# Ledger of designs, part 448: VH-VL binders against q9umr5

Target 1, 268 residues: q9umr5
Amino acid sequence: SYKPVIVVHGLFDSSYSFRHLLEYINETHPGTVVTVLDLFDGRESLRPLWEQVQGFREAVVPIMAKAPQGVHLICYSQGGLVCRALLSVMDDHNVDSFISLSSPQMGQYGDTDYLKWLFPTSMRSNLYRICYSPWGQEFSICNYWHDPHHDDLYLNASSFLALINGERDHPNATVWRKNFLRVGHLVLIGGPDDGVITPWQSSFFGFYDANETVLEMEEQLVYLRDSFGLKTLLARGAIVRCPMAGISHTAWHSNRTLYETCIEPWLS
Key: E = the ipSAE of ESMFold2; O = the ipSAE of OpenDDE; V2 = 0.75 times the mean of E and O plus 0.25 times the DockQ between their complexes.

## First folded at step 21 (VH-VL)

Design yh26 (framework fv_nofazinlimab; at its last look DockQ between E and O 0.73; V2 from the best seeds 0.77)
Fold by OpenDDE, look of step 22:
Structure yh26 (fold): chain C 268 residues (1-268), chain A 123 residues (1-123), chain B 112 residues (1-112)
Amino acid sequence: as target 1 above (268 residues)
Amino acid sequence: QVQLVQSGAEVKKPGSSVKVSCKASGGTFSDYAISWVRQAPGQGLEYLGEIFPMFGTRNYNEKFKGRVTITADKSTSTAYMELSSLRSEDTAVYYCARTKYDILEGFSDFDYWGQGTMVTVSS
Amino acid sequence: DVVMTQSPLSLPVTLGQPASISCRSSQSLVWSHGNTWLNWFQQRPGQSPRRLIYKVSNRDSGVPDRFSGSGSGTDFTLKISRVEAEDVGVYYCMQGTHEPYTFGQGTKLEIK
């Protein structure tokens, strides 16, 4: 039988967005038990990501327990960060494939319609004033805001991304790295036409330097220092990069071609 | 001023479906969420779900999951609520309402309401 | 789901006298950043609900100052300093902190 699939949604989202994905999985892998977790739906998705991690952990533990052969995670957008953190804090997870579906894995620094919607009176350039405050860090979107022009504030104020990245020293860094490295495969999915994840390379652990030049994963300090295991995963062939053009952010979970190319191979 | 105008009253048979519309005017449709609430005769208010037109995302009250479908057409600034497998208990006035999301100011829930749409389910 | 409990459910009031409605939530409505999404709605006979108060104590435009909201955590109150004839209707509290949104049972205000 196929390993169970657990799905984690993104910002302002719910299980409904994954109805097509469920159809695809059912068609290609009949009998697969797919659980789309309806936790922190809607506005609740604005809650601090660590709170979300705890909630999702409680939900996945019993699923994993019933699947001794392992499970697959499909985590969309903000959910991809939740899942990465989840795998970092769980010393006994049995995740075979962690599929990061258009997730801002290295953070967000976008000036997109999404940002304008959330912060109608703020620009990308000054959002650090809000996000790197204690108040701002109570919102999920600020937990992975990564301002390349204010690295000091990011490193010191980011209560989530900087920690799971191992960019700021903390007592659990070694253990979290060990836990995360239990994953069988890390499948990174994203593309240049996403329109929301900014830069889109963030889905592949690429990100801006201080001059807003996009550097790839291998150029990032987190990789060079192997702070949470990216270098190790890559070395053992456990990282899969699947870029795809022509897909908008809200379509990653509902595109058949994307599914067949980037998701399906890792559900077997 | 902001207005939410809903479609007219419906009479349906059990087991059928109903689709109610809610047209918004006086604001930018995509800047808000549209929620649906119903009220059975002589009863209180019950939340059904909401849609975020900007994102296309929906959230449903678990009680109605599987039966309720909320959609939005940004080109016409219209939200829709479809309820299937109708039962007599679904007889109610259905309201749409607007919600504004602002991280800095907080959420402004249900600041404007439609006039309501009476849906009667009877054999 | 968060249960919103209003009291009283029936509120007969003499014109010109004050009125008070209590709303209690089954869990805290305070978000980690400090905001509390508790609203009060008025529904006059034959009309759609109308929001009176948002975020516990903020009065909507056009709402008379004789209406006031207060409270914190799990206990909230709507007060009418001097009840007028136009205040007849059903009042609902609503929480927007937790999904799904939930309403109180409603309090029917009538004139004695």
Scores: ipSAE 0.803, ipTM 0.913, lowest interface PAE 0.8, mean pLDDT 95
Fold by ESMFold2, look of step 22:
Structure yh26 (fold): chain C 268 residues (1-268), chain A 123 residues (1-123), chain B 112 residues (1-112)
Amino acid sequence: as target 1 above (268 residues)
Amino acid sequence: QVQLVQSGAEVKKPGSSVKVSCKASGGTFSDYAISWVRQAPGQGLEYLGEIFPMFGTRNYNEKFKGRVTITADKSTSTAYMELSSLRSEDTAVYYCARTKYDILEGFSDFDYWGQGTMVTVSS
Amino acid sequence: DVVMTQSPLSLPVTLGQPASISCRSSQSLVWSHGNTWLNWFQQRPGQSPRRLIYKVSNRDSGVPDRFSGSGSGTDFTLKISRVEAEDVGVYYCMQGTHEPYTFGQGTKLEIK
């Protein structure tokens, strides 16, 4: 039989957004128990990410306990950061496949219509003043804002992303790395036509240098130092990269070809 | 000049559906969320749900899930609320209202309201 | 759901005198540290609601300075320092901290 699947949604989202994904899983893996966690919906998706991690942890514990064979995670956009933090903070998780759907794993530095919706009078070059303040860190999008031109402020002020990436020293770093490394597979999904995640390579642990040149995962300091386990996972053959062009940010969970190519093989 | 203009009054039989429109002008439709709130005669205000046109997503009050559908048409700058399986208790004025999610200034909840649409459910 | 309880429900006031409306929530409305999404709306007879106060104490544009909001946690107050004839209507508090958003039951302000 198939392992249970837990779905974690993104910013301004709810369980309704995953109705097509649920249909695809039911068709290809009949009998699979799929739980779309209906927490931090809509406005509440802007709550601090550590608050969201705590709430989602409480929801996944009983599901994991009932499935000693393991579970799979499918985590969309901002939800992929929540899930990666869960894998770090849970000493006893039993996640086999962590499927990251177009998640800003190395952060976000985009001046898109989506950004202007939340910051209508600001430019990306100025958002560090808001996001790296106590006010800004009360909102989830600022918890993973990553300004490549203010790395010193990012490293000091980020309450979430710099910590789960092991970019700032903290007492739990060794334990979090050990916990994260218990995952069976890390499946990274994203693509150049996403239109929201900026750079889109953030979904594959790529990111800008100070000149806004994208450095791929293997060129990142967090990979080279193996600060939370990426180098170890790659060496095990546990990282799967599944890029796909032609998919906008809101369509990742409703594209059948994407599902069949990038998701379905990992839902054993 | 920001305006939210709603469709006209409706009289409906129990068990039928109603679809109310809310056309936005004076600004960019995708820049804000559109919410629906109702008010039964002589009673208070009740939130039904909202739509986020920029994200293509929606969030419903659990009390109305399965009966309410909120949609938007960006090309006409119009939001819609459809309520099915109508009962006499659904008799109310239905309002649309908007919210701006400015993180710097904070949430600006329901800063503009439509004129309201009376929906009467009777046999 | 967060229950918002207003007091009083009916408030007759002499013209020129102060008015005070209480709003109590069943849960804290603090978002994180300092953010509290509590709003006050006025509904004049035959009209749509109009926002007066947002974030507990911030007056909307065009709202007279005789209106003020205060409070924290679960207890909030709208005050009108000197009631004028145009202030007649029903006043609602609303919380936006927890979904679903909820309103108080309303306070009808009338001139004696």
Scores: ipSAE 0.772, ipTM 0.876, lowest interface PAE 1.1, mean pLDDT 92
Fold by ESMFold2-Fast, scan of step 21:
Structure yh26 (fold): chain C 268 residues (1-268), chain A 123 residues (1-123), chain B 112 residues (1-112)
Amino acid sequence: as target 1 above (268 residues)
Amino acid sequence: QVQLVQSGAEVKKPGSSVKVSCKASGGTFSDYAISWVRQAPGQGLEYLGEIFPMFGTRNYNEKFKGRVTITADKSTSTAYMELSSLRSEDTAVYYCARTKYDILEGFSDFDYWGQGTMVTVSS
Amino acid sequence: DVVMTQSPLSLPVTLGQPASISCRSSQSLVWSHGNTWLNWFQQRPGQSPRRLIYKVSNRDSGVPDRFSGSGSGTDFTLKISRVEAEDVGVYYCMQGTHEPYTFGQGTKLEIK
């Protein structure tokens, strides 16, 4: 009797991307009920993340209610940020393992082909002009744009990431922290060959300082202040770090070795 | 400059599957999303799904989930739409069309279309 | 699914006269600040659809100035200031704000 698994996809994504993941789960944990949420698919993945959080919240409530022993979340790429917010806004969630699969937990700052696809005439150094406007904050990618050279603008304008990370004050911050701390395990997965998540250490709550030197999680103010519970979770032994080299961004959900090493152990 | 060229007409039996190709030229394939739209004779336009080659992702209209599969081959700049379990009501012209997702300039929906592929389902 | 309703469905018009086609959506098509994903397409007999207008009012390159789009929220209009013989065909509105993307049923423009 394994706990149900809820899967939340990423940018321009849908349930189809997870066919290999479902195959792996079925092989190692036969009988697991896996629900891949087909909400905010394709183009709708660009909608504001708070809008996505509300929709996914409505979808997960009945699944969690049917599973009194708890559920697991596997949240890929941008979906990992949706799941971060879900765990904070739900005062009654029963999530055991939250598996963050190459998600930009501290944000994104990179000139990858993915960025050029959405902003073909913009460089990363100038994207703050677009993203930190009210107009830009209506697009999910801008909700987690984190320019280390304009940290004051990020803190003031980010309508999503700065709030869920506790980098800017919010009336609900205390209850969000309490709710997030209910999670059983925070499993962080990512790697240097991802090619999209920049810096790749963002998947482990590391990020650039003003000189573009990566500082790891334990050096971040959000960790040191315990703004949403990372320091408390680490002290409880509830944070798992599973870095793996050689995996590109679109392969995290379809690599058997990655699954067996980083995901399978947490699907009780 | 930009051209989407589709494969030729097909006649299929009920219960079979059909796979239509759409080859992009002019260096646009990976920079754009490719959508599939059909039109039954004398009827309107109906959306089937979309693929995002850059992201390796795709999305389908719920009405066709389980029967439609859209794939892409970046090496040949070709998108494919496969429709299974064919019925007579699937008789239609199938079009591919491209979309550019530019956040600053705005989304450019279906700015270029293929010439269409007639699929006839008959016994 | 968002239902797109066009009127009229049949539009006989005299050469040189203006023509207008209405398109109504069952839900608001506003995405964000100034962004509404409403498009207009023309399909001439035997041809693929051709986009005329994107984002409510922006004309595609090569589309004559006599074509214009307007509207907001749920109500949109395509206008042709002076109809010419080559305008014969079916016109479709299409929304991209909500998935799945949906089209109006089409308006057949014919010369009287």
Scores: ipSAE 0.816, ipTM 0.900, lowest interface PAE 1.0, mean pLDDT 93
ESMFold2 (binder alone), look of step 22: mean pLDDT 88; pTM 0.910

Design yh27 (framework fv_nofazinlimab)
Fold by ESMFold2-Fast, scan of step 21:
Structure yh27 (fold): chain C 268 residues (1-268), chain A 123 residues (1-123), chain B 112 residues (1-112)
Amino acid sequence: as target 1 above (268 residues)
Amino acid sequence: QVQLVQSGAEVKKPGSSVKVSCKASGGTFSDYAISWVRQAPGQGLEYLGEIIPLFGTRNYNEKFKGRVTITADKSTSTAYMELSSLRSEDTAVYYCARTKYDILEGFSDFDYWGQGTMVTVSS
Amino acid sequence: DVVMTQSPLSLPVTLGQPASISCRSSQSLVWSHGNTWLNWFQQRPGQSPRRLIYKVSNRDSGVPDRFSGSGSGTDFTLKISRVEAEDVGVYYCMQGTHEPYTFGQGTKLEIK
């Protein structure tokens, strides 16, 4: 009776991070078929995002084919960017709700625990030298590094985020926009106490300008130009914003109140 | 100086479980992933799984999925590997080892190892 | 899973002579342009493994320069330019490019 749910994890994650989420879904929507994709687990989550998109695409095709009524996506952190690309590259996706759990939709620019762990001797101000090289773009975290002080380099070098956001031209942009617009609901979740996603408003398509002032989604060129369909989706009433304070990055998939408030209403 | 200190030898009966500890010092616990590798007597090395204590993420070799559980206690800088439903072929020395994920310098796989813990499964 | 195959499995060597161990992977170990996660370990009798080489050719601190690693893609070699008595033990290659991480079956180096 309920539409199947497909879960896409984040950096270094695996299906084990979603045990609480599965319990919540089973309690409120018993009988729901939930598939947590164990692809690009652990170290492999650092592989280039386009490689991950290809692998996840192959995995979701049979699930979507078996559910002509539609499916829901729940995509956590980095996984939200994978799902963004899936919705664009798949000509035949039947996704109803795309639920993005604290994903850096406009990119990342911050000195966080993940950054220190992966770049222990680098500062955020200097990462553009590494990330915007061909070598750096072979790592997922650099695929969404968005330095607001070197926007020209980001636009030229980003092999993933600048393309999927329509910030740099691509031959498939029109088709990708058409495909993305087929989504029923875009549910954006995030909050100020995440501690990893910087700025946290990136989860809502907000981001830093050159002065590190956060501009919200409606002030972004990608929205104003409707590059991949955000303005059209908002006009349709298809974008849901669900910010919540008090939730750290690793707790979005295991907080019952968050689930009941932001996720449960979009599962049918 | 980096040191990984493991718990002492265990003798277990078939069907029981064993839990081996690995206490980290010298800054290892916060900056590194901790992996578990075993070696049956006279045999080679076999990977079981890995935990990243700082982020609470864990991954297991599919061969052991359902039987192995890796956990970490940040307050004591100790990682644990629990293996259930023990069989005689689980008799082995179990090692913990650390890995650093440095994008610029490169991944530093298993640069330091614990002393090993002999687990004997016998009736 | 990636299969790592070492040869020879038994390597008797005369003191002072060179020794060479081959390691082949069933899949490419290239992660990104210039990065390949291939490691070599030494296990002396009764001891824990000790890493000698990481990233194909980089020696760990304290490892004598008579040890060298080389290779690319699927074919890798560990060389000891002049074998010493303390080198007896089992040598393992290990890949970290694909999960689960896998080891070669080991090469036992012994003095003739």
Scores: ipSAE 0.783, ipTM 0.881, lowest interface PAE 1.2, mean pLDDT 92

Design yh28 (framework fv_nofazinlimab)
Fold by ESMFold2-Fast, scan of step 21:
Formats: sequence, C-alpha cells, structure tokens
Structure yh28 (fold): chain C 268 residues (1-268), chain A 123 residues (1-123), chain B 112 residues (1-112)
Amino acid sequence: as target 1 above (268 residues)
Amino acid sequence: QVQLVQSGAEVKKPGSSVKVSCKASGGTFSDYAISWVRQAPGQGLEYLGEIIPFFGTRNYNEKFKGRVTITADKSTSTAYMELSSLRSEDTAVYYCARTKYDILEGFSDFDYWGQGTMVTVSS
Amino acid sequence: DVVMTQSPLSLPVTLGQPASISCRSSQSLVWSHGNTWLNWFQQRPGQSPRRLIYKVSNRDSGVPDRFSGSGSGTDFTLKISRVEAEDVGVYYCMQGTHEPYTFGQGTKLEIK
C-alpha cells in the first residue's frame, strides 16, 4: 500500500550508508519497496552532476512506471541536487514527496575540513579560479560551488546549479519549472550542526549575500521571480521545513528522532 | 615516513569469517582513503573495497558485496576488512593500500601498501 | 567492469637492454581534460606491490628515471630504458577511472 521509495546518495556514498534508514522505514511502513540507487558510488560521485542525472534518470524510469500511485524520493547531501534536476528534466515523473536531506540547494561556500580534504592546497576564497574553469566543472563539487564574492563568474561558468535554479537563462526553463511543480511535497531538512554544508541554510534555499550575510529563501531572487516554482509551491502549502540541531552531516540518514520527526510523516 | 602495518597470517575453515587489520602511521589517517586488494597464490590483484574514514563512507566491489565489510577505528588509526562465508577460493594475500583524493593535484591511487596478510582457507 | 589487458605476460630481457610493457583498457580511462587515472606497479618476489607511475606518466619519488609511462585513452605503455637485475618481478597496470578499480593480469620480467 505504501508508495515505493527511491534513495539517492551523496558524495563518496553507497547504499551501505542507508542501512539504518531502511530499517526505520521497514519498522514504520512495512512492505515499502525501497530502492537505494547504487550508481556513482564512491569516487564516481565526483563525476559531473549532469552525467549523474542522466544515469539516475535511466534507473528511476522503470521504478516510476511500475508505481502509478506515485513514488517518494529521499535524496541526501549532493544527491538532493541530482533529484532537483531529475524533477525538472523528467516530463513524466510521478514523485509525491521529495525529501531533501541536508542538501546544498543554493550551493556551497565554505572551507570546512570537507573542502580541505578535496582541495588541501586551496582556500575557499581562491577556489573560484579552479571551479569556474572547464576542468573544474568536470567535478561534481564544483558544479554547486557558489562563491558570493564572484557571483558573475558563478552565473557564467556554473554548468549545473545556476541552470537548475533559473539563475541563468536556459531554453528549457519553462518546461523544467512545469515538471518540477508536479511534485506533491518538497520536504527540506537541515541544521546548524551539520558541519559540512556551508551555509547550512543552503538546505532551505537560503544563502550568503556579498557580505556573507545569510538571506533566507523568501529574500532570494530565484524565489521572488518564481524561477523554478518555489513561490508557487509555498503558496500551495507544499513546502515543509524541518530544521534540527545536534545532527552532523553523516548522521542525517541514521538518526531515529530525525526520521520520526521529518521523514516518516511524508512516506504515504 | 608513511607505514601501513597489517595483522598476522590466518588459517580458517570453510564457512568461517576472517578479520584483517591495517594500522596507519606517519600521516593523518583521516586524510586518506584505505582500500583492500587481494592476490591468490600465483595470480593477479583484485580490488575488494574502500573506506574513507573522514566521510564515514565505504564502497564495495559488487563481486564481494554481502560478504565483505570494511570498517575503521579513527582513535587507533586502524582499518579492518572482514570477509565472511569463506571458501577455498578466498585463499590469498590480503593487502591494504591508501589513496588521496586531491582534485587539484589529481588522485594519488594506492601510493603506499601494507605488507600483506596471508589468509589460508582449508578443511 | 573495465578489463585491463597486458602484453606480453612473460618478458625475458637481457641485462642492460630496454623493455616495454603494453596495457589496453576495454573502455576509455579519461575522466576529464588532462585527467587519466592509469597507474603502474612493480611487485618483486615476496614483496608488496610498489607504485612506479601514477596518472599515466608521473614517476613516484625514489623511482629511477629509467622507468617511464606514456599513453592515452585506452592504450598505455611502461618502458624501462635499461633493465637492471633488481627489476625482476611482476608489473601491473591499474585503472582508477571506473569503479571497481581493476588491474591487468601482470607481466613477469625475468633476466635471460
């Protein structure tokens, strides 16, 4: 009776990271068919996001086709951006709940240990030189690098995030918006103790201005212009915000309280 | 100086499990990914899986998925590889090796290796 | 899985002469412009593998300059300009572009 659930992982991840999530779903919604997509695992998670979107699209089509009542998406970290693009490029998706687990929806700008791990010789202030090059755009992390001090370069060079957010014009923008708006619920989850997603409010479509002051979703041009449907979804009552303190980046998919509060209610 | 030191040789019966350790020193354990590779007597090298202790992530070769489990203990800078449901075909030397994921300089695959651990599966 | 094929599998060489090992992949190892994750390892009898070359042509520290790597796409070569007695062992190519990582069958270098 429950709709199937499709899980899309994050950076360096695989299905192993979701064993607790699967257990929670089985306990509260027994009989749910849960598919954790083992595509772009480990090192392959660094491949360009449009390449990942194409691969995940091919994997989700037969799952959605077998579920005329609809499906739910649970998309973790970087995976939340893959799912945003899927919802836009698929004319025929039947997603009810899109559950975004601590995903940098407006991008990433921080030199936390996470970024230093991948760019040990670079600081966040200089990463725009690498990420906004053709070479850098061949790595997923650079596809959502959003330097608020070089917004002109971000708008011109971002091959992924600026396009799916409607921050740069694209011929398919009207169709992508129409497709995205077919989603039943957009459930946004994140929190101040994540320690990786910077600013953490990016998970709720907030982001830095040029002074590194965080502006929330309703103050963003993409919201005000309704570029891909956020304002319309909010007006429909389709956006759910579920912030939770005390949860580190690698714990969102394995915290029972988080599951019961933010995820379980949306798995019809 | 970088060194990966593995646990000693094991002799196991078919159907049992084995757990091999790999202790890292001379570098920050959390700065690297640790991979496991095996080599049957007189044969080539075969990849089993990888753990990235910093991210808490692990990835397995589909051939061994369900039988291999890779874990890490950050407090002791030690990675572990456990292989269950052992068969005679699992007789091999098991190696750990490290990788650095530097996007600017490029990935540094398997730059240092452990000394190897011989696992013999016999009745 | 990406299949890595080495040739020859057995390589008898006279001391002081050059040696060459080929490695072919079943699909392209190019990740992005300028990035190809192809590595070469040497395994001396009774020892762990030791990396000689990374990213197609970059020689590891402490590896003699008589070792060189070259190639692109699906075809790669490891060359030893002047074989020494200590070079006896098995040489493996390895790709890191696609998971799971895969190795060639190995080339056994022996002194004639």
Scores: ipSAE 0.767, ipTM 0.881, lowest interface PAE 1.3, mean pLDDT 92

Design yh29 (framework fv_nofazinlimab)
Fold by ESMFold2-Fast, scan of step 21:
Structure yh29 (fold): chain C 268 residues (1-268), chain A 123 residues (1-123), chain B 112 residues (1-112)
Amino acid sequence: as target 1 above (268 residues)
Amino acid sequence: QVQLVQSGAEVKKPGSSVKVSCKASGGTFSDYAISWVRQAPGQGLEYLGEIIPVFGTRNYNEKFKGRVTITADKSTSTAYMELSSLRSEDTAVYYCARTKYDILEGFSDFDYWGQGTMVTVSS
Amino acid sequence: DVVMTQSPLSLPVTLGQPASISCRSSQSLVWSHGNTWLNWFQQRPGQSPRRLIYKVSNRDSGVPDRFSGSGSGTDFTLKISRVEAEDVGVYYCMQGTHEPYTFGQGTKLEIK
């Protein structure tokens, strides 16, 4: 039988967005128990990410306990960051494949329709003033705002992303790294036509330097320091990179070719 | 200034489906989420779900999951609410309403409503 | 689901006198320090609801200053300092902090 699959949605999202994904899984892996977590749906997705991590943690514990052979995580967009933190804070998780579906793993810095919709009077160059305030850190989108022109402010003010990526020290860092390293496979998915995740390479732990030149994962300080285990996972052959062009941000969970190429092989 | 204009009254048989439209005028469709709320005769208000066209996301009240589908057509600035497997208890006025999610200014919940669409379910 | 309880459900008031409606939530409506998504709506006979108050105490443009909202956490109040004939209708509180959004039962304000 197949391992259960737990799905964690993204910003303003709910289980409804995953209807096609569930159809694909049922067709290729019939009998798989798929649980799409309806926590922090809609506007609640804007709550601080640490609050979301606590709620999702409580929901996944009984699912993992019922599956001694392990579970798979499919985590979409912002949900990929929630799953990153879950794997670090849970000292008893039994996750085999963690499938990160177009998630801003190194953060977000882009003038997109999402930014204009949530901050209609702000440009990306000015968002650091709001996001790196205590007020801004009460909203999930600011928890992973990563302005490459104000990296010192990001490192000091980010209450979530800088900590889970080991970019700022935390008392629990050693335990978080040990826990994260228990994952079987880290499957990274994203692409240049996403249109929301900026830079799109953030889904693969790449990000802008101060000149807005994208540096890949292996050039990142967090990788070189092995801050939460990326270098160790890569050395184990446990990191899978699956970029795909032609897919917009809201289509990653509903594209059959993407599913067959990047997701299906990792659902045992 | 802004108007939400809904389609006309419907009379449906039990077991059928109804699809109500909500057309936003004044060019504000892309800036807002559109929610659907119903009111049975002489009763209170009940939330059905919400669509955010710019995000392509939709969220439904668990009570209506599997029966309600909310869609949007950006080219016509029109949102739709379809409710299937109709029962007599679904007889109600159905409203659309808009919400703006502005992080800095704060969320503006249900600031403007459509005129309502009476849906009667009878055999 | 968050249960919103209004009191009273029937509110007969003499013209020119004050009126007060209470709204209580089964859970805190505070959205992560500093935000509370509590709204008040008025529905006149035969009309769509109209928002009067958003974020606990903010009056919508065009809403008379005789209407005011207050409260915190789980307890909220809508006050009308002097009731006018046009205020007849049903008043609803609504929370947007937790999905699904929920409304109170409604308070019917009538002139004595």
Scores: ipSAE 0.739, ipTM 0.868, lowest interface PAE 1.2, mean pLDDT 92

Design yh3 (framework fv_nofazinlimab)
Fold by ESMFold2-Fast, scan of step 21:
Structure yh3 (fold): chain C 268 residues (1-268), chain A 123 residues (1-123), chain B 112 residues (1-112)
Amino acid sequence: as target 1 above (268 residues)
Amino acid sequence: QVQLVQSGAEVKKPGSSVKVSCKASGGTFSEYAISWVRQAPGQGLEYLGEIIPMFGTRNYNEKFKGRVTITADKSTSTAYMELSSLRSEDTAVYYCARTKYDILEGFSDFDYWGQGTMVTVSS
Amino acid sequence: DVVMTQSPLSLPVTLGQPASISCRSSQSLVWSHGNTWLNWFQQRPGQSPRRLIYKVSNRDSGVPDRFSGSGSGTDFTLKISRVEAEDVGVYYCMQGTHEPYTFGQGTKLEIK
C-alpha cells in the first residue's frame, strides 16, 4: 500500500486548490490516503510562520503516528517553508519524500504583482524597512523576505528564514539539522515561468548575491557550511531537482505533466 | 465611483443549484478579494467564502463545504457564487462584498457591498 | 468558530440621546500590536450593509463623527453620541482575525 500524503498549502490558499493534485494521485496511486491540511487558510496564511509551524505540527503528529512505514509531504509555495521548519523541529518525523513545489527556500526578493497587492505603496528596494522590523515579522511574507542589498539586516531581523537556514546561530541548530537529515528525499520543483517566486532559483536553494547575480545552491554559504544538511543530503543522493518551464505559480498543483514527471515517481 | 452589481432575483426548487454573479467596477477587480455573505429573512449575516483573483485562491466556510463554489472571471471583472443541493433554509439575500489586503494600512474588510440577490427556494 | 455576542439585541432610544452597543468575542481578535480586525456595519431597512468602522476605531469616509468605535482584545463598543432618525437599522459587529469571519447577532436600533 502507498504511504500517506500530507499536503501543506501556500499564501491565501486552502485545500480547494489541490483538487487536481488529488485526482492525479488517485489515478496513479489508488488507495493513497491524502490529507490536505486546512489550517491557516486564507488571510491566516499571513500569520507568523513559527505560529503556523506549531499548528501544522499538531495536525501532522497523529497522521505520522498512524503510518509506521512513513509519510510523504507535498508543500506548495510558502507551505514549503512551513515543511522545512516541521522537519527540523520534529524529533520523530518519519517523512520519506518531502516534495517542495515552487517554494522560496532561500527567500523572496521580487517586485511582483503579489508584492504590490500586499504593499501597494512599496517597492522591493524599500520593503526591508518594513519587513525587518518587529512589526513586519508578525506577517509570514516578511518572515522570508530576503533583500540581497541589506543582508546584514536580514541576518539580524529575520525571525524565521535566517534561523531555519542556519544563516544565524540558534541554540537548537544541531538538533534541527539532525532532524532534517532524517528525510528520505528532498524533491525540489520550480521553474523560470513561475512569475511570483523571485528569483525562481530560490526553489532550488539558489539566490541573489549583492549584485543580483543568482548563485546556485552549491555556491551558497548555507550549503558549503552544511548548516542544516543540504551538502550531506546531496552527497547521499537524496536531493532531486526537477525544474520545468511553462508553469505559472498557481498551476504547479494542477499540471498533469509536472505531476507525472516530478511528483509521481516519489510517492511510494 | 465604487460599485458591485449583482444578478437578479432567483426562484429555485429544492435540490437544484443557483449561480449568482457580482460585477466589479470603479476599481481594479484583481486588486481586491471578493467575499460572499448571506442573510436569511429577518436573520443575521452569515459568511460563505472568499476568492482572491490575484492569487487564484478561494476558501469556504466549512458549514457550506461541498455545496458552495466561488469563481472569478478576470476578463469580465465578475465573481460568481454557486450553491448546490438547495434547501428551503437557503432562502436568503446573497451579497458580495470586497476586501483590500493592505499590510501597511491594515485589512479593509467589506468596505463596499453589492445590492444583494434574493434567492428563494420553494416547491 | 469565533462567536460574536452583541448586547443589547434591541435598543429603543430617544432622538438626540446617546446609544451604545457592546460586542464580545469568544477569542482574542488581536492579530498583532495595532492590528485588531473588528468592524462595525449598519443596515438600514431594505438596504445592503454599509461599513461604519474598521480596525476597531477607524471611521469610514462619509460616516458622521457621532459614530465612534473602541475596545481591545475581546470587548468592543460602538457609540452614537446623538441618535438621529436616519440611524434606525440593525448594527453588526464582525471579526476578520480568525477564519471563518463571523458576525454578531445584530442590534436593532429603534426610535422610542
Scores: ipSAE 0.815, ipTM 0.900, lowest interface PAE 1.0, mean pLDDT 93

